# Designs tried in a protein design chat: VH-VL binders against Metalloproteinase inhibitor 4 (TIMP4). Part 31

Target 1, 195 residues: Metalloproteinase inhibitor 4 (TIMP4), of Bos taurus (Bovine) (o97563)
Amino acid sequence: CSCAPAHPQQHVCHSALAIRAKISSEKVVPASTDPADPQKMIRYEIKQIKMFKGFEKVNDIQYIYTPFDSSLCGVKLEANSQKRYLLTGQILSDGKVFVHLCNYIEPWENLSFLQRESLNHHYHLNCGCQITTCYAVPCTISAPNECLWTDWLLERKLYGYQAQHYVCMKHVDGSCSWYQGRLPLRKEFVDIIQP
Short names: E, the ipSAE of ESMFold2; O, the ipSAE of OpenDDE; V2, 0.75 times the mean of E and O plus 0.25 times the DockQ between their complexes.

## First folded at step 18 (VH-VL; framework fv_tixagevimab)

Design y3 (from w2 with light chain S95T; at its last look DockQ between E and O 0.04; V2 from the best seeds 0.00; counts 0 for: pae O 4.9 > 2, placed apart)
Fold by OpenDDE, look of step 18:
Structure y3 (fold): chain C 195 residues (1-195), chain A 123 residues (1-123), chain B 109 residues (1-109)
Amino acid sequence: as target 1 above (195 residues)
Amino acid sequence: QMQLVQSGPEVKKPGTSVKVSCKASGFTFTRSAVQWVRQARGQRLEWIGWIVVGSGNTNYAQKFQERVTITRDMSTSTAYMELSSLRSEDTAVYYCAADILTDSHYSYAFDIWGQGTMVTVSS
Amino acid sequence: EIVLTQSPGTLSLSPGERATLSCRASQSVRSYYLAWYQQKPGQAPRLLIYGASSRATGIPDRFSGSGSGTDFTLTISRLEPEDFAVYYCQQYDSTPPYTFGQGTKVEIK
């Protein structure tokens, strides 16, 4: 399994849903109803704590699905644990929620304060921006609505300082730029620190 | 510190045009949008149109689409609203308002307003 | 266009009382793009609330906004003498026009 690095903002923007949840249990299930299909999936039963994205498509999510094999980008989550996860994923044609290793999946405790705040609305609000990963220098934007993500270039890790502490903000003129700092919070979404 | 200062009152004849200016100071004008709103005496606020300063893109309410032109001069940080074919019904106070994005704050709203410009149309 | 309907048209209250103003949209409006303004006689509107529930800079905490979808509310927990004014809601979510409500006048009883 190989995934293109993406900023958390991009992950949220490109995902059908984003939720905070605990994993209750896991079960191996067939990937399809076709007996000839040997492919398996892991079905996780979850306890949804909060939904940040996807309300219009799905309500309360009880199960999420991932490939059984890691070679197929299957995700291993800790079941029967108090551990909370941020889960991003897609909704399959049959209505199942699907997650894999290329989705942004993180223990909630690993998220920075800004990331937690941004999940409520700031990432959503700025999906009009393109975050471009810099792999080498010089690294330049090709359009005004782009932000350059330099964590890999500078820190040689997937989620560095910029991923943790910056949001690519869209301006009224259509351009985008990185924002670091205290973002205005909306009262409706202020439950970030509460379990 | 951040403010919009509009041009002075206007008295116009029917059929003529009026151009109201709105000068910005204390914030980055080039990254702002400016909306124009009018209000007749004792009446509700009425949206006229807006301009995205950086791009120059405009959009007008259908009611004014044929008569209004909103422009901006980035070199002078000034937005303009020109209304042609003036009618008595156009008598109102005209306001400009802008949104502001700073390094620490973005309201996603029009948080700065001009003081208003009274336009009187009478024969 | 999205039509915003405010209610009541006039709200007569005394200082110290709670004021609740409604703004109903003809279509769903994302909270990000719902604002409340205060306007006093002879003055320009002043931004009170943005994003449906966030107070603008310098706005007292007695002002609060809530709501989502088509129903939004501005609440003044305890009216001060300077709070008697006309209040407008505006949406700027959909394609323009960025319509205003017709306003609610909060007057002293």
Scores: ipSAE 0.021, ipTM 0.591, lowest interface PAE 4.9, mean pLDDT 90
Fold by ESMFold2, look of step 18:
Order: structure tokens, then C-alpha cells, then sequence
Structure y3 (fold): chain C 195 residues (1-195), chain A 123 residues (1-123), chain B 109 residues (1-109)
């Protein structure tokens, strides 16, 4: 399993859903109704604590699914515990909620304060912004709605200081820039509503 | 074929410096980070530091911070590690290794290794 | 810094046997940041496994990795003559210093 790098905001924007949940139990199930298909899934029963994104597609998530085989990017979650997770994922054509190792999945305690605030108020509402990875200097924006992701260049990290402490935010003029959440972040502002 | 080719063996006196080169080919050097690692005879591998080629930013292990300088030349696709104030315990094989960030992959591991450069420090 | 301790120090086995190598970390390492290398005398290390369980390009499927937290395992399901070497685990979680275990030598019984 190899994953394309993506900023936490990109993960939220590109995923069908983002939730905070605990894992109640797990069960190994067949991947399909085809008895010749040897693939297996892990079905996790969850207790949803909060949904940050996905309200239009699903309202009540009881189960999530991941490949059983670790080589197919299955993810292991701690079942029957008080551990809280941020889960991002997709909804399959049959309505199943699917997660894998390449989604943004973190213990809730590992998220910074700004990341937690941004899950509630900012990431989902700023998906009109483009976050572009910088590989080398010089690195400059090519569009007004672009924020430059520099954690690799500065720290050789995927999720460095910038990813943990800044949000790419859309302004009323359609441009985007990095903010630390120092400004009041009202829904009107992040939805590009006129002042 | 992705390759790192290092400069040849060095014999040095205590108190002097050594500079090892590491020439890259077969991959985009500017999107890589180059790591330096050493191995004394019969001992484990020891990380020295890295350089992010695209920015020139470096990070060194605290043990080496006062004596090591890692640089690169993007026009020749070559990284360098210079270790000063040499002493007998610096005798080791010095390796460069590279990892690459791409749009499709990031392994976080040392994907490509140089052949090693023996540095001997003796009186 | 995170100390990695490998066991056993030496593993004496015959071709065709299964080898199980252990790596224990002094504190939790996220599985994404654990690698295994093979090193033969006079050669540079070769990456076998990254992300605790993903095989590097060109590595045969008899090599597999597993584990999480502080306990990680490299398994060679059926030893071939070319597999007798020293094996190192490494943590590389972007937080220096990156550290290696002391190695496990797999030798002919």
C-alpha cells in the first residue's frame, strides 16, 4: 500500500465524509456476495460522536468497512475502547462507508487545537481553495486561490508545523491564503459572503 | 536506473576534515532528500543528517551538529557531507541515501543507497 | 530518541525454514514509519519493508512485515540461500534522529 500525499484540508475536502467516532466492535465479513470472491473486509461498528462533513449523503453511520488484507490498505482501529478517531472516507455504490490507510485517520488526541477548530468550522467550508505542494524553491502561486504547502521543503515532513497550525482560507475576492485562526471565522466569511 | 555514486576511500589524520560526494542519477534530484548514515565495523547504522535538495534546508543529529556540513549542487545532482575535527572513532563507512516525494508515492524510507565510502582516521 | 532493540542477535537456520525477527521500540512508533533492511558483507543496506508491512520494489513475497506500537516483526516464510545476511529495523518518522536496531544475523545452521 502506497498513498498519494495530501494536506489534512485536502483530505477533508476530497472525502465524502469526516467524523469523530469510537469503535465499538469488529467483524470479518465477505467483500462481496460473489462466493468465488476470496476478498474479506473488516466491518467496524462505530459510535459516531460528531459529523463534520457528509450530512447530504448519510445522516447516521453505524458501520464502516476497510479491507481485511493489509496489502490492500486495510486499516486497524482499536475496538471496544474509549479511543476517539477522526475518520475520513468514501461512500461505496451500495451505500457502505469505506475507509482505508490512505484516508486521513488519526487518534483525536493527535490533532492540534487549530485542526480541531478547522474540522468544525473551516476545512469543509474552504474547499474552493487549492493547496499545492512545494517541491523546490522557487515556489510561487499560479492562481489567486492557491496556498503553498511547504512542510516538505522546510521540515521534510508531510504534516509539519504549517499543516498543524494553518488553514487555507477563501476570501470574498476569491483569493486564498494561510491563516492561523487569529481572525474571527464566521460562516459568512468562509462562505465568501459579502461584508 | 536510480543510482547514487559516492567518492572513493579516504585516509585522514586526526584533526583534519573529509568531504564525501554523492552523485545522483535516474531520478529527479531536486524533489529528493539526501540522508547521510555511517557504520563503524561491527556496529549499527548511525544517522548523521539530511538535506532537502529543493530548498537546501538541513537537519543534523545533535552528536554531529558542531562538525558536519551537508550541501548539494543541483546543477551536478551531487550532495556532499563534510565532517571536520576528525578523530579515530569517526572511522567508518559513510553512506548517502535518498528518499523522493512524488505526487503518487511517499514511502518515508531510504529508497536508494550509495555504495559507501570508507573513511579511515589514523595517526 | 527512540531506541530499537532487535532479537535474537543471531538466528541459525537452514534453507527452507521460516525466520521470525523481532524489533522492539523504547516508545510507540507509528507503523507507517518502520522499515526493515537487509545487509550483506561489503554491501550497502537494501530496503525490504517500509511502513511496517509494505514490500519495497523487487522484494519477493516471502518477506513480510507486521506489528504496531512497540513490537514489529519481519518474517521470511521460506529461507533461500541468498537470504543469509544481517537484518536491521529502522524508525524514520520525520522526527530526527532516525534510529536503527543493532541487527539480527541470520546464518546457516
Amino acid sequence: as target 1 above (195 residues)
Amino acid sequence: QMQLVQSGPEVKKPGTSVKVSCKASGFTFTRSAVQWVRQARGQRLEWIGWIVVGSGNTNYAQKFQERVTITRDMSTSTAYMELSSLRSEDTAVYYCAADILTDSHYSYAFDIWGQGTMVTVSS
Amino acid sequence: EIVLTQSPGTLSLSPGERATLSCRASQSVRSYYLAWYQQKPGQAPRLLIYGASSRATGIPDRFSGSGSGTDFTLTISRLEPEDFAVYYCQQYDSTPPYTFGQGTKVEIK
Scores: ipSAE 0.616, ipTM 0.793, lowest interface PAE 1.3, mean pLDDT 86
ESMFold2 (binder alone), look of step 18: mean pLDDT 89; pTM 0.902

Design y4 (from w2 with light chain S31N; at its last look DockQ between E and O 0.02; V2 from the best seeds 0.00; counts 0 for: placed apart)
Fold by ESMFold2, look of step 18:
Structure y4 (fold): chain C 195 residues (1-195), chain A 123 residues (1-123), chain B 109 residues (1-109)
Amino acid sequence: as target 1 above (195 residues)
Amino acid sequence: QMQLVQSGPEVKKPGTSVKVSCKASGFTFTRSAVQWVRQARGQRLEWIGWIVVGSGNTNYAQKFQERVTITRDMSTSTAYMELSSLRSEDTAVYYCAADILTDSHYSYAFDIWGQGTMVTVSS
Amino acid sequence: EIVLTQSPGTLSLSPGERATLSCRASQSVRNYYLAWYQQKPGQAPRLLIYGASSRATGIPDRFSGSGSGTDFTLTISRLEPEDFAVYYCQQYDSSPPYTFGQGTKVEIK
């Protein structure tokens, strides 16, 4: 399985849903009703803790699906545990919620404070910005609504410091730039901001 | 046919330097990163450092920070690792390995390996 | 520095058996940055698994990776004669340095 690189903001913008959930159980199921189709999926039963995006399509999600085979980008999630996940994914034509390795899926504790805050409203409000991957220097914007994603060049990472601590924000004049939104945070702000 | 071809074996005296080359072919070198790894006989793999070819940005293990320089020449698609002040414990096989970031692919694992360069440090 | 500890050090098995190799990290490693390599004597390492669970191009489906956080596993569902080798995990989440485990040798019993 090969994935196109995408910034966390791009993942949220392009996904049908984004939720925080725990995984209750798992079951291997057929991928289709066609008995000649040997393809299988894993059905995860989840406990939704919070939905950040997808309210207009679904409410409380009970099941998510992923390919059984890792070569088809199946995702292995820890079932029957207290581990919380950020899950992004799509809704298939038959109504199933589908996730795979190329979605943005993280243990909740791996998300920075800014990422957790941005899931509530920053990412989805700024989908009019372009986030462009820098592969080599020089790397310059080609449009005013463009933010340059530099984690590869600086850290040789997909999700480096920039992805974890900045959001690409649209301004009134239509331009975009990276916003960190941080002063030295007091402890009480951190405890209140993350529900 | 993505390849990394390394320079030939070296025999060096203590206190001198060695510079190993790693020539890339079959992929876009400027979009790659190259790591250098060594392995003494019967020992584990030891990471030395990396270079992001597109920026020239480098990162070294603390053990090698004062003695190693990793460079690249984009016009010849070649990465280099120079290790100075050689000691007998620097005797090892040195490998380069690369990965590529593209619009359609990211693995960030090093899937292209050079054949290795034996460096022997002795009197 | 993130230390990777592999277990067991040596795994003596017969062809056809299942091999389970463990890699434990001293700190959490994001799955995107965990890989497994196979190395045979006199050869460079070969990438088997990247992103903790994705098979590299040309790697047979008997190889699978799993785990997250600090505990990662490589499984070879049915050992073939060509699978007897040393296996290393590598993390590249934290730099400097990237680190390798000390290796697990899979040998014929």
Scores: ipSAE 0.698, ipTM 0.844, lowest interface PAE 1.1, mean pLDDT 87
Fold by OpenDDE, look of step 18:
Structure y4 (fold): chain C 195 residues (1-195), chain A 123 residues (1-123), chain B 109 residues (1-109)
Amino acid sequence: as target 1 above (195 residues)
Amino acid sequence: QMQLVQSGPEVKKPGTSVKVSCKASGFTFTRSAVQWVRQARGQRLEWIGWIVVGSGNTNYAQKFQERVTITRDMSTSTAYMELSSLRSEDTAVYYCAADILTDSHYSYAFDIWGQGTMVTVSS
Amino acid sequence: EIVLTQSPGTLSLSPGERATLSCRASQSVRNYYLAWYQQKPGQAPRLLIYGASSRATGIPDRFSGSGSGTDFTLTISRLEPEDFAVYYCQQYDSSPPYTFGQGTKVEIK
């Protein structure tokens, strides 16, 4: 399984849904109703805490599905714990919510203050912006509505400082630029402010 | 408009420490990396270390690893290089340099340099 | 660490001549992370070339960079009087130290 690096904003924009949830249980299920299909899925029963995206498509998500095999980008989530996740994913043709390793899935506590705020506001409002991942240099935008993401080059990790503390925002003229939010409060207090 | 302004010359005794500052202006400091380089008189450029401003991650040349500390203050857009246990061989001009991420371009090259800070270590 | 060796140590040329400076790396360096700097006496280095072949902003087109792997070249097509200086290559590939070459002095003949 290989995924193209993407800024959290892009992940949210390209996903059908984004939710905050706990994982209640897991079960291995067939991938299809076809008995000849050997493929398996993991079905996670979730407790949805909040939905940030996908209101128009799905309500009160109870189950999410992921490939059983990691080779197929299956995701392992901690069931029967109090761990909260940000889950992004797609909705399959049969209505099932599907997530995989290439989706932005992150423990909620790992999200920065800006990221948490941006789930409510900034990300979905600025999906008109393209965040271009810089894999090499020179890195240049091809259009005014692009922001250059350099976390990989500078920090050699997917979610560096820009991913955590910047939002690519669209201006009135259609151009986009990075916005840095306020300095985050201590993580211990973030949950109080941003339920 | 984009520039790095370093602190003034220093005269230090052996065994002491020196802290050189490098203030950035005209560009987004938090999106930059800053390297420190020194040059003794008539000698080649010598890489000391660097810091990724946003994350604060640092890396030092092995030669300086035990004696150098590079920091940054994002609120003042200033990078610092502190070198301890100074010796005569540390006499040099110390430069800071930063890369710049613009809205449209990133070269990941150190395009902006400070004017240099002369550090003299003598008994 | 990656060691950069520049050659020649000194290059004596006249204005108008072509200067070719070499920077050889002890191991392969990705082009993205090879830069050339110019330094004049009493001044800080100035970035000339980044990414091995890209001119920095404001750099005249008489400066060009080329090369890959372990061999990189800075070329000054026609030397101007202001081009007589010391030139350094630097690599900042993968892991530090981001070493410099020892420099090539381009002096007037």
Scores: ipSAE 0.612, ipTM 0.843, lowest interface PAE 0.8, mean pLDDT 93
ESMFold2 (binder alone), look of step 18: mean pLDDT 89; pTM 0.901

Design y5 (from w2 with heavy chain H105G; at its last look DockQ between E and O 0.48; V2 from the best seeds 0.63)
Fold by ESMFold2, look of step 18:
Structure y5 (fold): chain C 195 residues (1-195), chain A 123 residues (1-123), chain B 109 residues (1-109)
Amino acid sequence: as target 1 above (195 residues)
Amino acid sequence: QMQLVQSGPEVKKPGTSVKVSCKASGFTFTRSAVQWVRQARGQRLEWIGWIVVGSGNTNYAQKFQERVTITRDMSTSTAYMELSSLRSEDTAVYYCAADILTDSGYSYAFDIWGQGTMVTVSS
Amino acid sequence: EIVLTQSPGTLSLSPGERATLSCRASQSVRSYYLAWYQQKPGQAPRLLIYGASSRATGIPDRFSGSGSGTDFTLTISRLEPEDFAVYYCQQYDSSPPYTFGQGTKVEIK
C-alpha cells in the first residue's frame, strides 16, 4: 500500500467525514455479497464522540470498514479500548463508512491543541486553499492561494511541526498563508461551530 | 533498481577522521533522506543522524553531535558521513539507508540500505 | 529520546511455529513512524513492516505488524527456515534521535 502525501487539512477537506470515536469491537466480514469475491474487510464497531464533518450523509456512525489485507491499505485499530481516535474517511455507494491506511487517522491524544481546534472549523472552512508538498529546494508558490508544506524538508517527517501547529488560511483577497496558532482567548470561539 | 553502494573498508588510527560515501542509483536522490547507523560486532543498531537531500538539512544524535558531519553532493547522487576524533569504540560497520517522499507513496521507513562499510580504529 | 524495548531478547522456536515479538516505547509513537527490520548475519537490515502494520515490497504475508501508542507487535504466523534472524523495531516520530530497539533474536530450537 502506497499513499500520496497529504497535510491534515487536505485530509479533512478531501474526506467525506471526520469524527472522534472509540473502537468497541472488530469482526472480519466479507467485502461484498458476491460469492466470487474472496476479499474480506474488518468491520469496527465504534462509539462516536463527536462529528466534525459528514452531517449531510450520516448522523451517528455505528460501524466503519477497512480492507482486511494490508496490500489493499487496510488499517489496524485497537479494539475494546478507551483509546480515542480521529477518523477520516469516505462513504461508499452502499452507505458503508470506509477508512484505510491513507486516511488521516490519529489517536486523539496525539493531536496538538491547534489541530483539535482546527477540526471544529479552520480546516474545512479553508478548503479553498491549496497545500503543496515541498520535495526539494527550491520550492516556491505558484499561486497566491498556495501554502507550502515543508515538514519533509525541515524535519524529514510527514506530520512535523508545521502540520501540527499551522493552518493554511484563506484571506479576504483570496490569498492563503500559514496561521501559526496565535488564536485569541478561548472565549471568542465555541467548540460546536459546524457547517 | 534502487541501490546504495558504500565505499570500502577503512583502517584508521585513533584521533583521525573517516569519511564514508554512499552512492545512490535507481531513484530520485533529491527527494530522498539518508540516515546513517552503525553496528559494533554483536551490538544493536545505533542511529547517527540523517540528511534530507533536497534541502541539505541535517540532524545528529547527541552522542555524535560534536564529531559527525553528514553531507551530500547532488551532482554525483552521493551522501557522506564524516566522523572525527576516532576512538577504538568507533570500530563498527557503518550503514547508510534511504527513504523517498514521492507523489505516489511514502513509508517514512528506510527501505534502501547500503551494503555497510567496516571502519576499524586500531592503535 | 524515545527508548524502544524489545521482548523477548531471544526466541527459540521450530519451523512452522508462530513467533510474537514485542516492541514497547517509553512514550507514545505515532504508528506512521514505526518500522520493523530483519537482519541476517553479515547483511544489512531489511525493511519488513512500515507504518506499524504495512508490509514492505516483497515481504510474505506471514509477516504482520500491529499495535499503536507504546505497544507494537511483529508476528510471524508460521516460521520458515529463512526467518531465523534478528528483528529490530525503529521509531522516527521523535525529533532527534531516531531510535532502534535492542533486537529480538529468533533462533532454531
Scores: ipSAE 0.640, ipTM 0.818, lowest interface PAE 1.5, mean pLDDT 86
Fold by OpenDDE, look of step 18:
Structure y5 (fold): chain C 195 residues (1-195), chain A 123 residues (1-123), chain B 109 residues (1-109)
Amino acid sequence: as target 1 above (195 residues)
Amino acid sequence: QMQLVQSGPEVKKPGTSVKVSCKASGFTFTRSAVQWVRQARGQRLEWIGWIVVGSGNTNYAQKFQERVTITRDMSTSTAYMELSSLRSEDTAVYYCAADILTDSGYSYAFDIWGQGTMVTVSS
Amino acid sequence: EIVLTQSPGTLSLSPGERATLSCRASQSVRSYYLAWYQQKPGQAPRLLIYGASSRATGIPDRFSGSGSGTDFTLTISRLEPEDFAVYYCQQYDSSPPYTFGQGTKVEIK
């Protein structure tokens, strides 16, 4: 399984749901009711702690599904643990909540303060901003509502400094820029033309 | 087929420099990072440094910081490692390895390795 | 820098047996940035596991990776003759250097 790098804000915006949850148990189940289908899924029973996104689509989520095999982007979560996870994912046509390795899934303890705060107050309010991953220089915006994400270019990290400490916020004029800080948000731009 | 092809073996005198090349093919070189690793006979892998191809940013292990230079040529999809002030203890096989970003995404590791280049330093 | 310590140094087993290799980090490593490599004599290393638990393309099911934080494990469920080699873990979470473990040699008993 391979995944394209994406900023946590993008993950939240592009996911049907975002929740904080504990994993109660796991069970291997068939992927379908078709006995000829050899595919398997892991069904996790979860205890939902908080929902950040998806209120209008689902309420209390009891089960999430993931591919059995890591080669198919299956996610391995710790069941019967006090460990809390941020889970993002999609809702399948049959109503099942589906998660895989390419979703933004993190132990809650690994999230920065800004990331935790942004789940409540920033990410879902700024989905009108486009976050573009820079893979090479020069890297330039194509529209005012675009933020350039440089973690990959500068650090080669899935979630580097910018992912941990910045949010792309939309201004009243429709433009977007990076903000950093707990209380007074500071505007930050990274010059990517000459890194 | 994705591959890295390194330059041939080198025999050098102490105090001189060696420059090893690593040519990429079969994947988008500009979206990769290339690390250099060496291994003396019967010894463990030793990290030398790396370069992010798209930005040209480099970082080196402290041990090599004053003697190594890693570069890349995007037009020829080739990475280079130059080690100066060669010593007998620099005798080793030098490997380049790349992490690659494909249309399906990133593998989160260095999944393509060169065949290695033997560098011998002797008087 | 993060130091990776592998254990045991040498693992002597017979074909068909289960191999369990440990990689311990001096500080916490995010799973995304932990990889396992296999190296056979006279060959370049080959990627086995990335993201601590994902098998690279073409890697047999008998290889699996697990762990989080500071403790990571590579498991070979049933050793094949071609599996006798040296195995290395590497991390690239923190700032460089992206260190390797010292390696575990899996040899035939």
Scores: ipSAE 0.725, ipTM 0.868, lowest interface PAE 0.7, mean pLDDT 92
ESMFold2 (binder alone), look of step 18: mean pLDDT 89; pTM 0.900

Design z1 (from w2 with heavy chain R31S D99S L101S Y106S, light chain Y32S; at its last look DockQ between E and O 0.13; V2 from the best seeds 0.00; counts 0 for: pae E 16.6 > 2, placed apart)
Fold by ESMFold2, look of step 18:
Structure z1 (fold): chain C 195 residues (1-195), chain A 123 residues (1-123), chain B 109 residues (1-109)
Amino acid sequence: as target 1 above (195 residues)
Amino acid sequence: QMQLVQSGPEVKKPGTSVKVSCKASGFTFTSSAVQWVRQARGQRLEWIGWIVVGSGNTNYAQKFQERVTITRDMSTSTAYMELSSLRSEDTAVYYCAASISTDSHSSYAFDIWGQGTMVTVSS
Amino acid sequence: EIVLTQSPGTLSLSPGERATLSCRASQSVRSSYLAWYQQKPGQAPRLLIYGASSRATGIPDRFSGSGSGTDFTLTISRLEPEDFAVYYCQQYDSSPPYTFGQGTKVEIK
């Protein structure tokens, strides 16, 4: 399985849903009705704690589906426990909720305070911003609504300090900059905190 | 045409130092990373270290940490590797190689290699 | 340090045959950080495969890479005369130093 890198904010923006949930149980099911298709899926029964995105498409979520094999981008979740997860995913044409390894899926306890707040207040409201991954210097913005994601360049990891502690915030003039979430939204203040 | 051109062969005495140059052309040097690798006769390739050219950040293999310095000069698009306290075991061909991103995850593809510099340490 | 062990050490084959080269890592290596090189006598290495499976520019489609975790494979579907050389794998994941395997020599039977 290969995934294009994406910032947590991009994951929320590009996903049909984002929820906090616990996993009640799991069951291996066939991937399709085609008897020539040997592929399997895992159906997880969940207890939804909170929905951050997707409420206009679905009232409740009882089941989520993922490929059985990790080589097909399946994800393993701990069932029958108190462990809470952030889940992002898609809604298929038949209404099934589908998740895979390339979605943003994390134990809730691993999220920073800013990430938890941003799920409630900031990520989905700022999808008009572009986040560009920096792999090498020079790495410069090419548009006013662009934030540069520098964790890989500076820390050699995708989900580094910047991803955990900043949100790419869209301002009234259409520009975007990094916001740490502790500061009031004012134009002159935003200009100071932009890296 | 993207290329790296290295300095010529060196013959050195034990206890001295050598500085090998690696001049880039045909690509954006400042957005690259340059690794240094050596190969003794009949032996595997051995990684020495690298530099992220724009930031100047370096990382060295522990074996070389106390003896190697990797630098660059952005105005001449040249990377350098200096190895001190030379021993006969340092006799090898020294290569530089560069990586430049062409897509979102290819920044570690070292597709540009220098021709190699033979360093001979005579005891 | 991550040690890469290549097998076999030498692979004796004829032109037209399929070559399969193995690279095993002492620790898991993310596929994005695994590369394969070809080296002929007196020449610098040439990049063949990066990201475990992506072919470098100008590399013929008879070269393919696969694998993940600790086990990686380079396959040459039909050997041509110019393919007889030494092949190296390299990892450059988060564990410096960024190491090479010892090489597999593909030689004419």
Scores: ipSAE 0.000, ipTM 0.434, lowest interface PAE 16.6, mean pLDDT 82
Fold by OpenDDE, look of step 18:
Structure z1 (fold): chain C 195 residues (1-195), chain A 123 residues (1-123), chain B 109 residues (1-109)
Amino acid sequence: as target 1 above (195 residues)
Amino acid sequence: QMQLVQSGPEVKKPGTSVKVSCKASGFTFTSSAVQWVRQARGQRLEWIGWIVVGSGNTNYAQKFQERVTITRDMSTSTAYMELSSLRSEDTAVYYCAASISTDSHSSYAFDIWGQGTMVTVSS
Amino acid sequence: EIVLTQSPGTLSLSPGERATLSCRASQSVRSSYLAWYQQKPGQAPRLLIYGASSRATGIPDRFSGSGSGTDFTLTISRLEPEDFAVYYCQQYDSSPPYTFGQGTKVEIK
């Protein structure tokens, strides 16, 4: 499985849903009702903690689905644990919530303060901005509403410093630029501040 | 086929500088990152610094910040590490390692290592 | 800086036995940026595991990596004679230095 790098903001903007959740259990299920279809999926039963995006499309999510095989970008989540995840994904035509390896999926504890904050506010307000990944130099914007994402170029990390600490914000004139948020000193303070 | 070939052993006097080369072949050098690591005899691996080849961006361990310079020549697919103000404590085998993985989820998978360059600093 | 502490320092085992090596980080490390290396005497390190749990190309199935947060584990399910070596973990998540653990020597009992 290979995924194109994308800034968390883009992931959220391009996803049908974004939730914070625990994984209760997992079960292998058929990919379809067709008995001739040998494909399998993993169905995760989740405990939704908070929904950041998708409330207009789906209520409380009980199950999420992912391909069984990692080769098909299946996601392995820790079930029956206290681990909390940020899950982004899509809603299939049959109403199932679908997630895969190329979605923005992170342990909640790995998210920066800005990222957590941005899930509530900044990301969805700035989906009019295009975040372009820089793969080589020179890297230049092609439009004013474009932000250049340099984590891969400079750090070779999918979620480097810019992904963790910057939001591409749209200005009144339609242009976009990076905004750097504040860094918390301690994680425990972040938990207190976060609704 | 993919390999890093480092320059030969060096014997240096204290206070001088050494520049070790690391030539890449068999993979796309410009898309890689190269880290430099050293290891004194019987000691643990010690991270020196790294360079993202495409951008030239470098970072160094604080211990070497003032003495080390890592560079790359994309035309020759060669990375360099120069260490100045050499001390006896700098005697070690120096390794370069390059990432060839394009797996964005795994980032720095330093798959390829040079054979090492012995640098001896003695008066 | 992030300090990686490996344990045990030395692991004495016989061929065929299971080896479990620990790498503990002083602070949380994203799994994507945790690697394991094998080093034999007189040789350069060899990448075994990247992304905490992904085997590098050519690495036998008996090697596996797991863990998250501050605790990571390298497991050799059944030791082969050629597996007796020193193993290092490295993190490259946080700001430099991209530190190594001090190593675990797996030696033959």
Scores: ipSAE 0.398, ipTM 0.760, lowest interface PAE 1.3, mean pLDDT 91
ESMFold2 (binder alone), look of step 18: mean pLDDT 88; pTM 0.896

